# Ledger of designs, part 8: VHH binders against Ras guanine nucleotide exchange factor efc25 (efc25)

Target 1, 234 residues: Ras guanine nucleotide exchange factor efc25 (efc25), of Schizosaccharomyces pombe (q9usu1r752to985)
Amino acid sequence: TPEEFASQMTLLEFDYLKQIPSREWIFRSWVSRDSRSAVRNYINFSNCFTYWIINCILEKKNTKARTAVISFFIQTAYKCLSLQNFSTLMSIVSALNSAPIYRLHAAYKLVKAEDIICLSGLREIVETKKNFSTYRALLRKAELPCVPFLGVILSDLTFIDEGNPDVLDSSPHLLSFNKRHRLADVVADVCRFQSSSYEMQSNTDLQSYILHRCRFVNQDLSYLFDKSLSLEPR
Below, E stands for the ipSAE of ESMFold2; O stands for the ipSAE of ESMFold2 at other seeds; V2 stands for 0.75 times the mean of E and O plus 0.25 times the DockQ between their complexes.

## First folded at step 1 (VHH)

Design V07 (framework vhh_vobarilizumab_d1)
Fold by ESMFold2-Fast, scan of step 1:
Parts: sequence; structure tokens; C-alpha cells
Structure V07 (fold): chain B 234 residues (1-234), chain A 121 residues (1-121)
Amino acid sequence: as target 1 above (234 residues)
Amino acid sequence: EVQLVESGGGLVQPGGSLRLSCAASGIIFSINAMAWYRQAPGKGRELVAGISRGGSTSYADSVKGRFTISRDNAKNTLYLQMNSLRPEDTAVYYCAAPDFSEYYTGSWDYWGQGTLVTVSS
């Protein structure tokens, strides 16, 4: 079931990616809080999915049951890595690294050694230090099809738009050229990812279930942290 | 290049108030969750308050009702209004951000230099 869940998440994430038109990169329409852009829809889905994982773990009153859910998501994340679905991988590890979940030492003690080793490797991949250098290296080596992590794309676009102070020349033409060239590179990469396809069979029932559950998830970190404390007080 | 710059710290007597500010650059501030952390000498770093891009807030139990986190997306600035300060609030306060959008819910990856808040005993 980790394999099937990873496959269906890959199809869902890839569908969100394919729906983003190039105009959104140019106008950065996702920046507005009230925007209903394709980028914002994808961000909202990813955020909801991450919180859904947190809620799934914390809804289990029994330590062994929490361990089973944690193990399921570790195995799902590893399968996503095999499918080159870095988006779902980032969401799962982010949830497991969240304050409410990271602190559940009793639940983690029951996780089998092979899954703990796996999680350590996955954590290294999603590490933000050195501007996501490990993730960026994996993405460069990845063959199509692949689902890249949207957050890195959004960050790169923001840095391009805000400029680079390394330039001492005051020529507007050269600055415009450099910005356009860098933007074109990012857009070309996204178009490359969008042009491929995964050849897995769709499970419409599971996809509908995921989308439904994500729409109604509790995203109150304070509430979730308090719930974590009630389950493991230390 | 991500940069977070805190200001507003200082010495205050018990029961007093301070407003901390954090100016952010190099991130898409309006779509990022932001947080305030603090670290007292000899203690670990602890979460004080968090705010989502939509304005939803979370607080540590020890500060709930006394502190208010807020954001100004037009100015790319995060605030922490601190009321009814206690000696145990003495710490270096850090502004924290993920280096991408608000769905990175666990680790806060970028940190400012910190601003010292001293509440006299």
C-alpha cells in the first residue's frame, strides 16, 4: 500500500504541475494571498497534504498505531524517491520533521531499524542547508519523468526577480538580459518536466479520497503540538 | 540570498512591553510561514509563536494571551508584540523562516542574528 499510495500521489502531483501555465512564472500571480492561480492551488494541496500526515499520526491514541502510520509514510516517501517524485517526498519528510511529530520518541523507538536508516537518508535529501544542494544534485541527475519540488522553483524565481548585486555595471540592457536569461532557464526546466508522463494506472477512488481528506485538515500548529504533548507528555 | 534582521529588543522591567520587528529579504514573504523563537543562556531554543501566510497564529502555552504575532506583507516585516513581560522571558529572540513556501512545517531553516530581550528581575 505504500507503493500504490506513492503511485497515486505521483499522478496527483504531476497533474497539478501540468496545469501551471507559463504566464504565472512571468507575473508571479501566486504572491497575492487571494490569488486562485494554478501555482497557489498546488501550494494549497501540498500544504494540506503535509498537515493531513501530521493529523493521521496524532489521531492514533496507541503508540504502536502511531508507529505504524509513521512507518507507512517513511516507506511511501522512499517509493516516491524511486519514482523521482521529490514533491511528495518533501511533504512527507516535512511532516515527520514537524515539531508535533519529531518529538514522538516513544513512537520512533518502535520503528524498525531499516525504516530509521531509510528516514535518515531521506532527511539528508530534503536538507535546506547550502540552498538545497543535495536535492538540486539529485534533480540534475534525474531522468524524466520527474516531479520537482515547487518550493525551490518559487524561490529561484523570486531571487531572479529581486536581482543580483554582484553587477557593478549600471547598464539596464545587460541587467534585463541576465534576468530574462535566468528566467528562461527556469521556465525551460519546468516545461521539460511538464512534457513527460508517468505510465501508471489511475486509482480514481484513492485519488478522490486523498483530495477529500486534504481539503478538511486541521492546520493549527499550536493545537497539533498540544495534542502531541497529550500523547507523549515528555 | 535570504536575510532576516531583527530589531526592537532591550531592557524592560517586569510587566512592561516591547515590540520586536523582523525585516525579511530574499524570500517570497507573503507565501511563507514565519516564526519567533527564543533562547535563554544555558537552555535550548524554543518556539514562541508562528504565523501562516493567511494570518493563522500559533503560540507557546507560556506566552499565550501575552504575546501577539503579526505580519505586514507590504513591508515584508514580521512583528511580535510582547505584553506583561516576566523575568523568564529573558532571552535572545530569533526570527525564523523556511527557505520556501509554508508547507515546510517542521524545521525553521533561516535565522536572523537575534535581538536580546532582558526583563530585570
Scores: ipSAE 0.000, ipTM 0.163, lowest interface PAE 12.5, mean pLDDT 78

Design V08 (framework vhh_vobarilizumab_d1)
Fold by ESMFold2-Fast, scan of step 1:
Structure V08 (fold): chain B 234 residues (1-234), chain A 122 residues (1-122)
Amino acid sequence: as target 1 above (234 residues)
Amino acid sequence: EVQLVESGGGLVQPGGSLRLSCAASGSTFSSYDMAWYRQAPGKGRELVAGIGTAGDTSYADSVKGRFTISRDNAKNTLYLQMNSLRPEDTAVYYCAVEYLGDYSSFYTMDVWGQGTLVTVSS
């Protein structure tokens, strides 16, 4: 079900989050390291999961069947929102907004009105405009436990590392102080998120299924777009 | 937040050339991977070309050999040189920052501004 799937995704995402040691944030180990870093493994999982959603939808030759899969993921994303799992929410909406899926007008026409309204609201939450302002506002209000979207955290760390405050150019020690202070704040927030836990029952079979499917998913976007065109020609 | 402004679009005949520019402000340009996307009427947005912080480039099969993406970090500007233009290249062209590092482009794709219209017709 959407509820069970959302719960198990939340446990998987949270496990990835908890495995990231503080040293990776400080030393930016993911930037120059291979897939052995915890951050890199989590990014790879998120990318594979997003492609898996795209593949699941496009595997259905019948329009009604594609609609059912789209509706399932909309409902799953909404349940992730209620669980404060912003990471899975981001992945699902990104998949639905991808070029191969976004263009499936016939499939979307069969989606229930309430699900379309729901998807529109979810799209607003994950909107990148104004530096993810809607998402950041929700994250600030969120109580533990929650799963933040790692991409925004990595973006903030990159900005801290590369972006220098113009006003402090004449005082290098103040630039270093500001950079370290902002880095410490981000690391503290991540540690806070990692310190809690979800008390949902683990479904090991479903978790293993998800991880296996993500390992072997087709990530050829041009192939997937061509497949989309074959299913709904224009 | 990165603010992007596209320019350089226009009407051109088949076989012609056009150079698009994207001026970036608000953030450190050199720290971001950048991309060009296009959207033809009635179609979704599609990736045309990407360029990483190390200068590594990627292209859609439909434009490979005809289009060249480049960046000038000193000017905070992204370019797309389009040669041997075809009627099917007609679209609104958008530049995008690939903001989230190693995340797939559809996590980072957003449209900043109105884009620049390229029309290829005789």
Scores: ipSAE 0.015, ipTM 0.344, lowest interface PAE 7.1, mean pLDDT 79

Design V09 (framework vhh_vobarilizumab_d1)
Fold by ESMFold2-Fast, scan of step 1:
Structure V09 (fold): chain B 234 residues (1-234), chain A 123 residues (1-123)
Amino acid sequence: as target 1 above (234 residues)
Amino acid sequence: EVQLVESGGGLVQPGGSLRLSCAASGFTFSNYAMAWYRQAPGKGRELVAGITSGGDTSYADSVKGRFTISRDNAKNTLYLQMNSLRPEDTAVYYCARGSDEYWYLTPSSFDYWGQGTLVTVSS
């Protein structure tokens, strides 16, 4: 069910988040080629999961079956919002907004009006305009526990580190107070998110299924777009 | 081979505007996040603006509200519209390609840079 799937995704996403040590945020360890990075593992899972959604929809040769899968993920995303799991929410809406999926008008025509209205609201939450202002406002009001969207955190850390060079006169030992203060604020927020827990029962069978399916997903957008065209020409 | 060629730099007066372009070749442009970096004499390279493969934009605090990054995937071209230019914006501006293909996500690093184009704000 959408509820159970949302709950298990929340537990998986939160487990990935909790495994990230503070040193990775401070030193941006994910930019190295080191494949042992917890941030890198989480990025890889998030991308695989997003592509898995696209593959699930396009695997269905019948229009009504594609509609059923789309409706399932809309409902799952809404339940993720209720659980304050913004990471899974972002992944689902990103998949539904992808070129291969967004164009499936025949499948969308069969989606219930209430689900279409729901999807429109979810799209507003994840929209990128004004640097994710809607999402950021919602995150500021969120009570623990919650799962923040990793992409915004990574972007903020990159711009703090690389957007504010502290070297003048070849004085590389000095970090500006402003840069250190902003880094500390982001790290403190992440540590706060990691400090709580969701009290839901684990479904290890479903979690294993999700992880296994993500392992073998096709991530070729050109291939997936061509497949979309074969299912709904024009 | 990956190639990034910047153009559009020049001398402008404070308060003026410039539009920089970056022509990309040797890779599937639409699959990669792109960025603009700058480097003033005697200073380190600074990330100015980034754009994901999905079109999501991010900016350094020093340029927010003044600069706009955009892309044209049909032309394999990255743009930086610079408005309300200040003397402190004087730098060599570099086009950069993300090291990882992250759809809708800003990449964690940028690993290919062009040769740069000089922007001088003075008069």
Scores: ipSAE 0.020, ipTM 0.505, lowest interface PAE 7.4, mean pLDDT 82

Design V10 (framework vhh_vobarilizumab_d1)
Fold by ESMFold2-Fast, scan of step 1:
Structure V10 (fold): chain B 234 residues (1-234), chain A 121 residues (1-121)
Amino acid sequence: as target 1 above (234 residues)
Amino acid sequence: EVQLVESGGGLVQPGGSLRLSCAASGSIFSDNAMAWYRQAPGKGRELVAGITYGGSTSYADSVKGRFTISRDNAKNTLYLQMNSLRPEDTAVYYCAAYDWESGTLYSRDYWGQGTLVTVSS
């Protein structure tokens, strides 16, 4: 069901989050694509899961069957919002907004009005405009436990390290201090999220299924777009 | 960081032509797809045309044969050549990019702010 799937994804995502040691945030061990870090493991899982959603929708030859899968993931994303699992929410909406999936107008036309309204609201939450302002506002108000979106954390850490956004600091010492202060704030937030837990029953069979499917998903976006064209060529 | 800026919109007579451009600034990944969407007054957004990094294209039935989507990967620029324009093509046209770097969490989508196209006699 969407509720059970959302619950198990929340447990999986949270487990990945809790395994990340503080040294990885400080030293940015994930920056290399071939890094063996806990951050990279989480990135790989999240990316695979996003592509798995795309593959699940596109493997359905019948338009009504594609609609059913789309509706399932919309409902799953909404349940993730209720669990404050922003990571799975971002992955699902990203998949649904992908070019291979967004273009499936015949499938979307069959989606219930309730689910379309829901998707519209979820799209607003994950909107990237104004530096994820809607998401950041929700995250600041979120009670523990929650699963933050790792991509925003990684982006912020990269921006702090590589950028020089503080034009008000005319001194190298002040610029260094501000960079370290911002880094400390991000690390503290992550540690806060890692400090709690979700109290819900683990379904090891479903979790194993998800992990297995993600290992073997097709991540060739060009191939998937061509497949989308074959299913709805017009 | 990454910003999409549309240009080329305007007022045109039925049967006329316009070329829309979308310039992407900042870093974009190699495995990406780009698309044009439009939103007419009182309507939801709809996909007009899409193109993969490799050049495979798709079109909405209503524009097929009249519009051509293309891209210049070296310039990170997307184009939409609109021919035989009709009053029903009147809409705000949005550029979108769907961007993945293999093996990373970065599944990024970007949207421009839109450019207005009015087809009126």
Scores: ipSAE 0.000, ipTM 0.142, lowest interface PAE 13.9, mean pLDDT 78

Design V11 (framework vhh_vobarilizumab_d1)
Fold by ESMFold2-Fast, scan of step 1:
Structure V11 (fold): chain B 234 residues (1-234), chain A 121 residues (1-121)
Amino acid sequence: as target 1 above (234 residues)
Amino acid sequence: EVQLVESGGGLVQPGGSLRLSCAASGFTFDDYAMAWYRQAPGKGRELVAGIYSGGSTSYADSVKGRFTISRDNAKNTLYLQMNSLRPEDTAVYYCARESYYSGSMYFEDYWGQGTLVTVSS
């Protein structure tokens, strides 16, 4: 179910988050492609999961079956929002917003109106406008436990290094003008998120299935777009 | 589909200058941060210089004041101007497309094949 899937994804994402030591933020250990850092592992998992969703939808030759998969992930994303799992939420909405999936109007036409409305609201949360202002506001209100979106953390670290003034206007934790103090604030935020836990029953079979499938997913967006065209021609 | 092709390497005397170029294709160049890395024999790859899509730059302490990274978005080309070259700058230099996110989707890093820079008399 969407609820169970959201719960298991939350446990997986939280495990990736907990494995990141503070030194990786300081030394930016993920920047080298050859790095086997915890941040790099998390980025790789997040990307693989996003592409797996795209592949799952495009695997279905029947329009009603594609609609069922799309509806499942919309409902899963909404459950992730309820669990304050912003990472899985971002991945699912990103997959649904991808060019191969966004264009599937026949499949979307069969999605329940309530799920379309839900997706519209989720899209607002993940918007990049004003430096992720909607997401940042939700994250500030979030009580522990919570899984933050790694992308915003990585973006903030990039702007700390470059001194981009736009980050200071939209990121409260980057109000300091000293690079070390701003880095310390980011590290402190991550440590805060890591200090709690979700108390949900682990489904090791489902978790293993997800991890295994993500390792063998097609990440060729051009190929996936062509496959989308074959399922729903222009 | 993503390709990065470096050029401009060669043999140069200490104190000399070289300009490296990287021709990028298969992606929207303007949207990505780009970087130069180098690898000396028997060493790991190290970041030399980076440039954000907005033009902001960063440099390794070992090259600050001597190297300048720049980009020409109209030509999909990344450059590294290397001045006051030292023997310790001898390495294979790699052009890289840095990790990127578009909303909530991350793109992987891509590397060129490298161009050799030898600083010796």
Scores: ipSAE 0.012, ipTM 0.203, lowest interface PAE 8.7, mean pLDDT 80

Design V12 (framework vhh_vobarilizumab_d1)
Fold by ESMFold2-Fast, scan of step 1:
Formats: C-alpha cells, structure tokens, sequence
Structure V12 (fold): chain B 234 residues (1-234), chain A 121 residues (1-121)
C-alpha cells in the first residue's frame, strides 16, 4: 500500500504541476492569498495533504496504532524518493517534523530501527542547510520524469525578485545574468519538468479519496498540538 | 493563518534606545521560532536576532550585547530591545516566523510590512 499510495500521489502532484502556466512564474500570481492561480491551488493541496497526515496520526487513540500510521508514511516517503517525487517526500517529512508529531517519542520508540534510519536519511534530503544543497544535488542528478519541490522554485523566484542572489544556489547562469535571464532559466527548468509523464496506472478511487480527505482536514495547529499533549503528556 | 505586524520604529539619536514589537495573529505563533531581520538601503536582508519556541536566543555579531530578543507567548508578541544604537543600525526591521509548511519556500513568508528605524543626530 505504501507503493500504491506513493504512485497515486505522484500522479496527483504531477497533474498539479502540469496545470501551472509560465505566466504565473513571471507575474508571481500566487503571492496574493485570495489568488485562484494554479500555483496557489497546488500550495493549498500540499498544505491540506500535510495537515491530513498530522490528523491521521493524532486521531489514533492507541500508541501502537499511531506508530503504524507513522511507519506507513515513512515507507510512502521512501517510495516517493524512488519515483523522484520530491514534492510528496517534502510534505510527508514536513508533517513528521511538525511540533505535534515530532514530540511523540513513545510512538517513535515502537517504529522499526530500519524505518528510523530511513527517516533520518529522508530528513537530511529535506534539510534547508546550505540553501537546500542536498535536495538541489539530487534534483540535478534526477532524470525525467520527476516532481520537483515547488517550495525551492518559489524561493528562487522570490530571491531573484528581491535582488539577493547570495541565497540562491551559485549556478553560473543564475548569478551572471540580470533578473530577466535568471527568471527565464527558472521558467525553462519548470517547463522541462512539465514536459515529461509518468506511465503508471491511475487509481481513480484512491485519488478521489485523497482529494476529498484533504479538502476537509483540520488545519488548526494549536488544536493539534494540544491534542498531541493529551495523547503523550509533557 | 499567521499575520505579523511590526511597530516601535522611529527616529533616534546615536546611543539611544528603541523597543520594537511584533504582534502575531493566532495562538500557533507560540510554537514557532521567530526572528528579526533588517534591510538597510541598497543591502539585502540581514538576520539580526532569533528566538526558539523554547526561548533560546541567537544574535548577529554586530548587535550582540546591544540588542535583546524576547517573546511573550501569552500575548503572541515578539520584542527587540535595541540599546546603544548606531547610525549603521538604520534599516527597515522585519519580524518573521519559521512556519510549519506555508513558508518562505512558497513566497508566502510570514513577514510583516516592517518598521523603519533611523539613527541620526
């Protein structure tokens, strides 16, 4: 099921990516929270999915049941890495690193050693240190198809606009040209990712289930943190 | 969602003091790390001071010993006490959170509009 779930998430994420027109990168239409841009729709889906993972773990009354859900998502994230689906990988690790979940030491104690080792490796991939250097290295080596992490793309576009190249990866083309050329290079990379396809069988029922569940998830972090404290005090 | 509003900036003479405040909407702000950044004319944004959810602090070398960052989780407010101000401290000061997932990576940084601090005689 981790394999199947990873495959269906990959298809969903890739569909969101393909829907983004190049003009949104140029005009940064997603910056407004009231925006109905394709980028904003993708951000909203990613946030909902991340919160859905948090809710799935915290709704389990028993420590062993919470461990099973945590293990499922660790294994799903690892399968996403194999599919070069960095977007779902980032969402899962972000959820597991969230304050309500990270603190669940009793649940983590029951996770298999190999899954803990796996999670540690996944955490290294998503680390922000040296401007996402580990992730950027993996993305450079990735062959198509892949689903890049939208956050790094949006970050690069933001720092290009603010005129601060010191926080970008020191690619020669990004640092040597003016804002117009650097923007064009990022847009070209995104278009390249959008031009490929994954040839996996679509599971419409599972995809519909994921989309429906994400739509109605609780995103109240204060509530979720309090719930975490009630399940594992202190 | 977290919204940040900075206040307390103004004109002050060298050697003077100012206290900046950053009001965060929503109780979730208490579980995030928070920071003060500044941007002087013609320069990029510089980290000034940071504070974790647990209260651990860090400072840029240029302000260490002069500035103090603190937070009041009950009021969802971040503070920056600035003492012994220098002309080089002149900048727009911004507060920010380390967000859970709707972050700087998304071009949706939880940044305020900033508050201007001018140090001149």
Amino acid sequence: as target 1 above (234 residues)
Amino acid sequence: EVQLVESGGGLVQPGGSLRLSCAASGSIASIYAMAWYRQAPGKGRELVAGISSGGSTSYADSVKGRFTISRDNAKNTLYLQMNSLRPEDTAVYYCTTEPLYDSSWYGLDYWGQGTLVTVSS
Scores: ipSAE 0.006, ipTM 0.190, lowest interface PAE 10.0, mean pLDDT 77

## First folded at step 2 (VHH)

Design M02a (from M02, 16 letters changed; framework vhh_7pa5_2; at its last look DockQ between E and O 0.04; V2 from the best seeds 0.00; counts 0 for: pae O 9.5 > 2, placed apart)
Fold by ESMFold2, look of step 2:
Structure M02a (fold): chain B 234 residues (1-234), chain A 122 residues (1-122)
Amino acid sequence: as target 1 above (234 residues)
Amino acid sequence: QVQLVESGGGMVQPGGSLRLSCAASGFTFDDYAMSWVRRAPGKGPEWVSTISWSGGSTSYADSVKGRFTISRDNAKNTLYLQMNSLKPEDTALYYCAKDLEYYGSGSYFDYWGQGTQVTVSS
């Protein structure tokens, strides 16, 4: 069911988040491809899951079957929003916004109007325009437990750490203090999210199924787009 | 050690053009999508453009679409941004960014350069 799937994805993603030690936020361990980092493991899982959704939709041979899968993931993403699991929500909407899936107009025409309206609202949350302003507003209001979207955390840490000082500002000590303070604020926020727990019961069979299915998915967007064209020609 | 060094910024009049370059080292440049991000004084980062690892796919923010062109030369490990029809709103510090390639979106970055200043004024 969408609810059970959303619950177990939330537990999986939260476990990935909790495994990230504080030193990775401070030293940005994910920057080196040669390093083994918990952040890179989490990114890899999120990408595999996103492409798994794309493959699940494109593997269905008839339009009604593809519509059913799309509807399932819309409902799952909505349940993720209610669980404050923004990470799985972002993965699902990213898959549905991908070029191979977004163009499946025949399948989308068969989706219930209520689910289409729901998807429209979810798409606003993931919009990157205005620096994720809708997502950031929701995150500021979120209570614990919550799974924040890792991508925005990493971007914030990287931009604060690597930004240039204002050349017109002759107060170098104040600039350095502001940079340290902003970095500490982001790290404190992520540690706060890591310190809580979800009360849902783990379903190890479903979690194992998800992990195994995600491991070997095709992530070639060119191939997936060609498959999309064969299923719904221009 | 990863390094991204931006260059080509400067002062230009409205309607003018600039070409930014970003020299990359310390990683396999051909393995990664690359992005340009800008930050106006006192504002947060704004994504500008992303190019895939091969250069075969590009994307742009609505505010620059049709005016800016992203490109890369993998033989030289260099990323470019051709900026035409520049407006005062384009005034910002422009950063070259190593893209995480999260879901193919190009909006999530794990490394930035020091930036190059672009100022559009009369």
Scores: ipSAE 0.012, ipTM 0.378, lowest interface PAE 7.7, mean pLDDT 80
Fold by ESMFold2 at other seeds, look of step 2:
Structure M02a (fold): chain B 234 residues (1-234), chain A 122 residues (1-122)
Amino acid sequence: as target 1 above (234 residues)
Amino acid sequence: QVQLVESGGGMVQPGGSLRLSCAASGFTFDDYAMSWVRRAPGKGPEWVSTISWSGGSTSYADSVKGRFTISRDNAKNTLYLQMNSLKPEDTALYYCAKDLEYYGSGSYFDYWGQGTQVTVSS
């Protein structure tokens, strides 16, 4: 069911989040190609999961089957919203908005109106407009437990490091102090999310299935787009 | 309906330059950050660069820093990538993407174009 899938994805993503030690946020361990990091592992899982959704849809040969998979993931994303799992929500909507999937108009026409309305609302939350303003407003009001979207956290940390406006005309000492304070604020917020827990019961079979399916997904965008064209020609 | 169309790829000698363009439609272009992503043959996607919605902030993968420059023209709904000092390792299919993740990540995107091929070979 969408409900059980959403619950198990939430547990999986939350485990990835909780594994990230505070030093990785501070030192931005994920930017080094030569080092392993828990953040990099989580990024890799998120990418694999997004592409897994795309592959699940495109492997169905008839339009009704693709519609059923699309509807399943719309309903799953909606349940993720109710669980405050914004990370899985972002992954699902990204997959549905991807070039190979977004263009499947015949399949989308068969999606019931209720699910289309739901998807429209989810897309509004995910929108990157004005630096994720809708998502940030919703996150600010969210209670624990919550799985925040990793991408916004990484973006904020990168902005502090690379885009800090204080560099132009400040003492190096004063710049370092201000930067450390802003960084500490972001890290404190992340630690708050990491300190809670979800009370849902683990389904090891489903979690194992998801993890194994994601390991070897095709992430070749050109191939996936060509496959999309063969299923629904221009 | 989001559409992204890349162009400007081609074959070039090592050390050469190319300028990629991405024409965007179906959304308000200047409300969104934009990224370039590439795929070498047989490899997964690799983030290249991201530019903020206004163009005021840019970020680059270590492999391209100092050689590539991302820019945008919000009046023309167009994203650019100036690629200088090209290496054989830069050979890939290059995509522009409407960025879902802000700066430096590059691994999670809304929509991708069809891509434009860049081949760097002697």
Scores: ipSAE 0.011, ipTM 0.279, lowest interface PAE 9.5, mean pLDDT 79
ESMFold2 (binder alone), look of step 2: mean pLDDT 83; pTM 0.830

Design M02e (from M02, 14 letters changed; framework vhh_etentamig_d1; at its last look DockQ between E and O 0.51; V2 from the best seeds 0.00; counts 0 for: pae O 13.0 > 2)
Fold by ESMFold2 at other seeds, look of step 2:
Structure M02e (fold): chain B 234 residues (1-234), chain A 122 residues (1-122)
Amino acid sequence: as target 1 above (234 residues)
Amino acid sequence: EVQLLESGGGLVQPGGSLRLSCAASGFTFDDYAMSWVRQAPGKGPEWVSGISWSGGSTYYADSVKGRFTISRDNSKNTLYLQMNSLRAEDTAVYYCAKDLEYYGSGSYFDYRGQGTLVTVSS
C-alpha cells in the first residue's frame, strides 16, 4: 500500500540521515572519493531510488498498468508529505517530472482527477525557482520528526564554502566569522532533525526489498527516454 | 512543453576554449534558476554550474571554478557557458537544466533534448 510504502521509506531515509556524523557536514566528506562517506551512501541510495521509480513505470507494457504505478507513487508522495518526509517526496516528484515519465500523456490522462490535483500541489513544493522558496518555507514550519531534503542541505553547504559573500566592511575576520556562522546554522539545523525519531513499526521485509531493488538500477536517461518513446510515440 | 536546446559543442585541444548556448522555451525563463550538468561516457551526471533566476548569483563546482563562466540573457531566453582552459576531464555531453542538481536525495533532474558533446583531445 502507499501508506505502508511511505512509512517504510521514511524509516529507511531517516536511518540514512541519522548515520551521518557531524564531521561529514563540516568537512564535506561527500566531495572527496572517500568510499566511507555516509553522505555519499545516502546520495547513492536516493539517486537509485529515483531511477528505480522511473524503471518501475517504464517496465509496464500497457498504459493502464503504467497509470496504476504513477497513481501509487502520487499517493505515496502525498503520504510522505503528511509524515514530513521531504526527501522521499522530492525523489518521487523528481522521477514523475523526469523527461521519460513526464511525457507519458496517455498514462497521465487515465489518472484520477484527485491524484492529478494532488500531484500539482506536490510539484509546487519541489519547484526550484527562487532557490526552493516553497520547500524552505515549509521546512521552517515543520515539527519533529522530519526528514529534510538532502539536496538543499548539500547545496547550502557547497554554496557557503564556494560562494563569494558581500563584504560590508572589508574585514577578513568578519568575513571568515560570517562564513563559519552560516555553516554552523545549517549543521545545527540538520543535527536537530537527526535527534528525533519516528514511532512507526518497522517492516524489515519491505525495507530489504526496496534496498535490494535499488542496486544496479539503470540510470541512463537517454536509454530510458528512448524506451519511453517506444511505449508512447510522439 | 519545456524545450531546452543545447549547442556550441565540438572538438578542442587541451587548454582551448568553447562557448555553449542553451535556447529555452515553453516556460517563463526568468522565473527559474538554471544549471549546466555534464555526463561523461559511462559516468553519472555531474553538476557543473548554476545561475539564479535574475543572473545576480553564480555558482560553480570546484572542478571548473575559475575556468568556466555561466551567464544568461533573460530577454533572449538563453543560457551560456564559457569554458576556458579545457582539460581532458571536461569531455562530456553538456546539458542545460531548468532545475538545480546536487548529488543528494531526490535530486530534481529534468533534461529535454540531446545535449551538446564537448570532446577535449590532443
Scores: ipSAE 0.000, ipTM 0.195, lowest interface PAE 13.0, mean pLDDT 78
Fold by ESMFold2, look of step 2:
Structure M02e (fold): chain B 234 residues (1-234), chain A 122 residues (1-122)
Amino acid sequence: as target 1 above (234 residues)
Amino acid sequence: EVQLLESGGGLVQPGGSLRLSCAASGFTFDDYAMSWVRQAPGKGPEWVSGISWSGGSTYYADSVKGRFTISRDNSKNTLYLQMNSLRAEDTAVYYCAKDLEYYGSGSYFDYRGQGTLVTVSS
């Protein structure tokens, strides 16, 4: 069911998030390709999951079957919102907004009106306008437990690290203090999210299934788009 | 409707240069960060570079840092990628994306175009 899938995805993503030690946030361990890191593992899972959704939809040759899969993920994303799992929510909507899937108008016409309305609201949340302003506003109001969107965290840490005012425009001492202060604020927020827990019961069989399926996904964008064209021409 | 049209690809010798363009329409270009993503045949997508909505901040993957320069002209709704010191490993289809997401993650992009092929060969 969408509800159970959302619950188990929330537990999976939260476990990935909790495994990340604070040193990885501070030293940006995910940047080094030679270093194995918990952040890199989470990134890999998140990417595979997004492409897995795309593949699940495109493997269905029947239009009604593709519609059923789309509806399943719309309902899953809505439940993720109620669980405050913004990471899975973002992954699902990103997959549905991807070029291979967004263009499936015949399949979308068969989706129930209530699910289309739901999807429209979810799309507003993931809107990237003004550096995710809608998402950030919603996150500031969220109570714990919550799974924040990893991508925004990584972007913030990268921008702080790479964005430097000229030393001539500010003293080296003051510049170092401001950078450390901004970095500490981001890390403190992440640690706050890591410190809570969800009360949902784990389904080990379903979680293992998800992890296994995500390791065997096609991420070739040209292939996926061509497959989309063959399923719904024009 | 969102449309992204990439151009400027072609065949170039190692060490050469190319300038890619992306014409954007169907959305308020100035409100969005933009990225370049590339995909070599048979491989997964790779984030290359990103630029903030105003153009005030630019970001690069380690593999292209120092060789590629991203820029934008908000008055013309156009994104650019200046590619210098090209190597065989840069051979790929290049896509522009309506997002700055995941500087180190390379995961979520709203693609609308067919991309432009860059081939670096002797």
Scores: ipSAE 0.148, ipTM 0.553, lowest interface PAE 5.8, mean pLDDT 80
ESMFold2 (binder alone), look of step 2: mean pLDDT 80; pTM 0.817

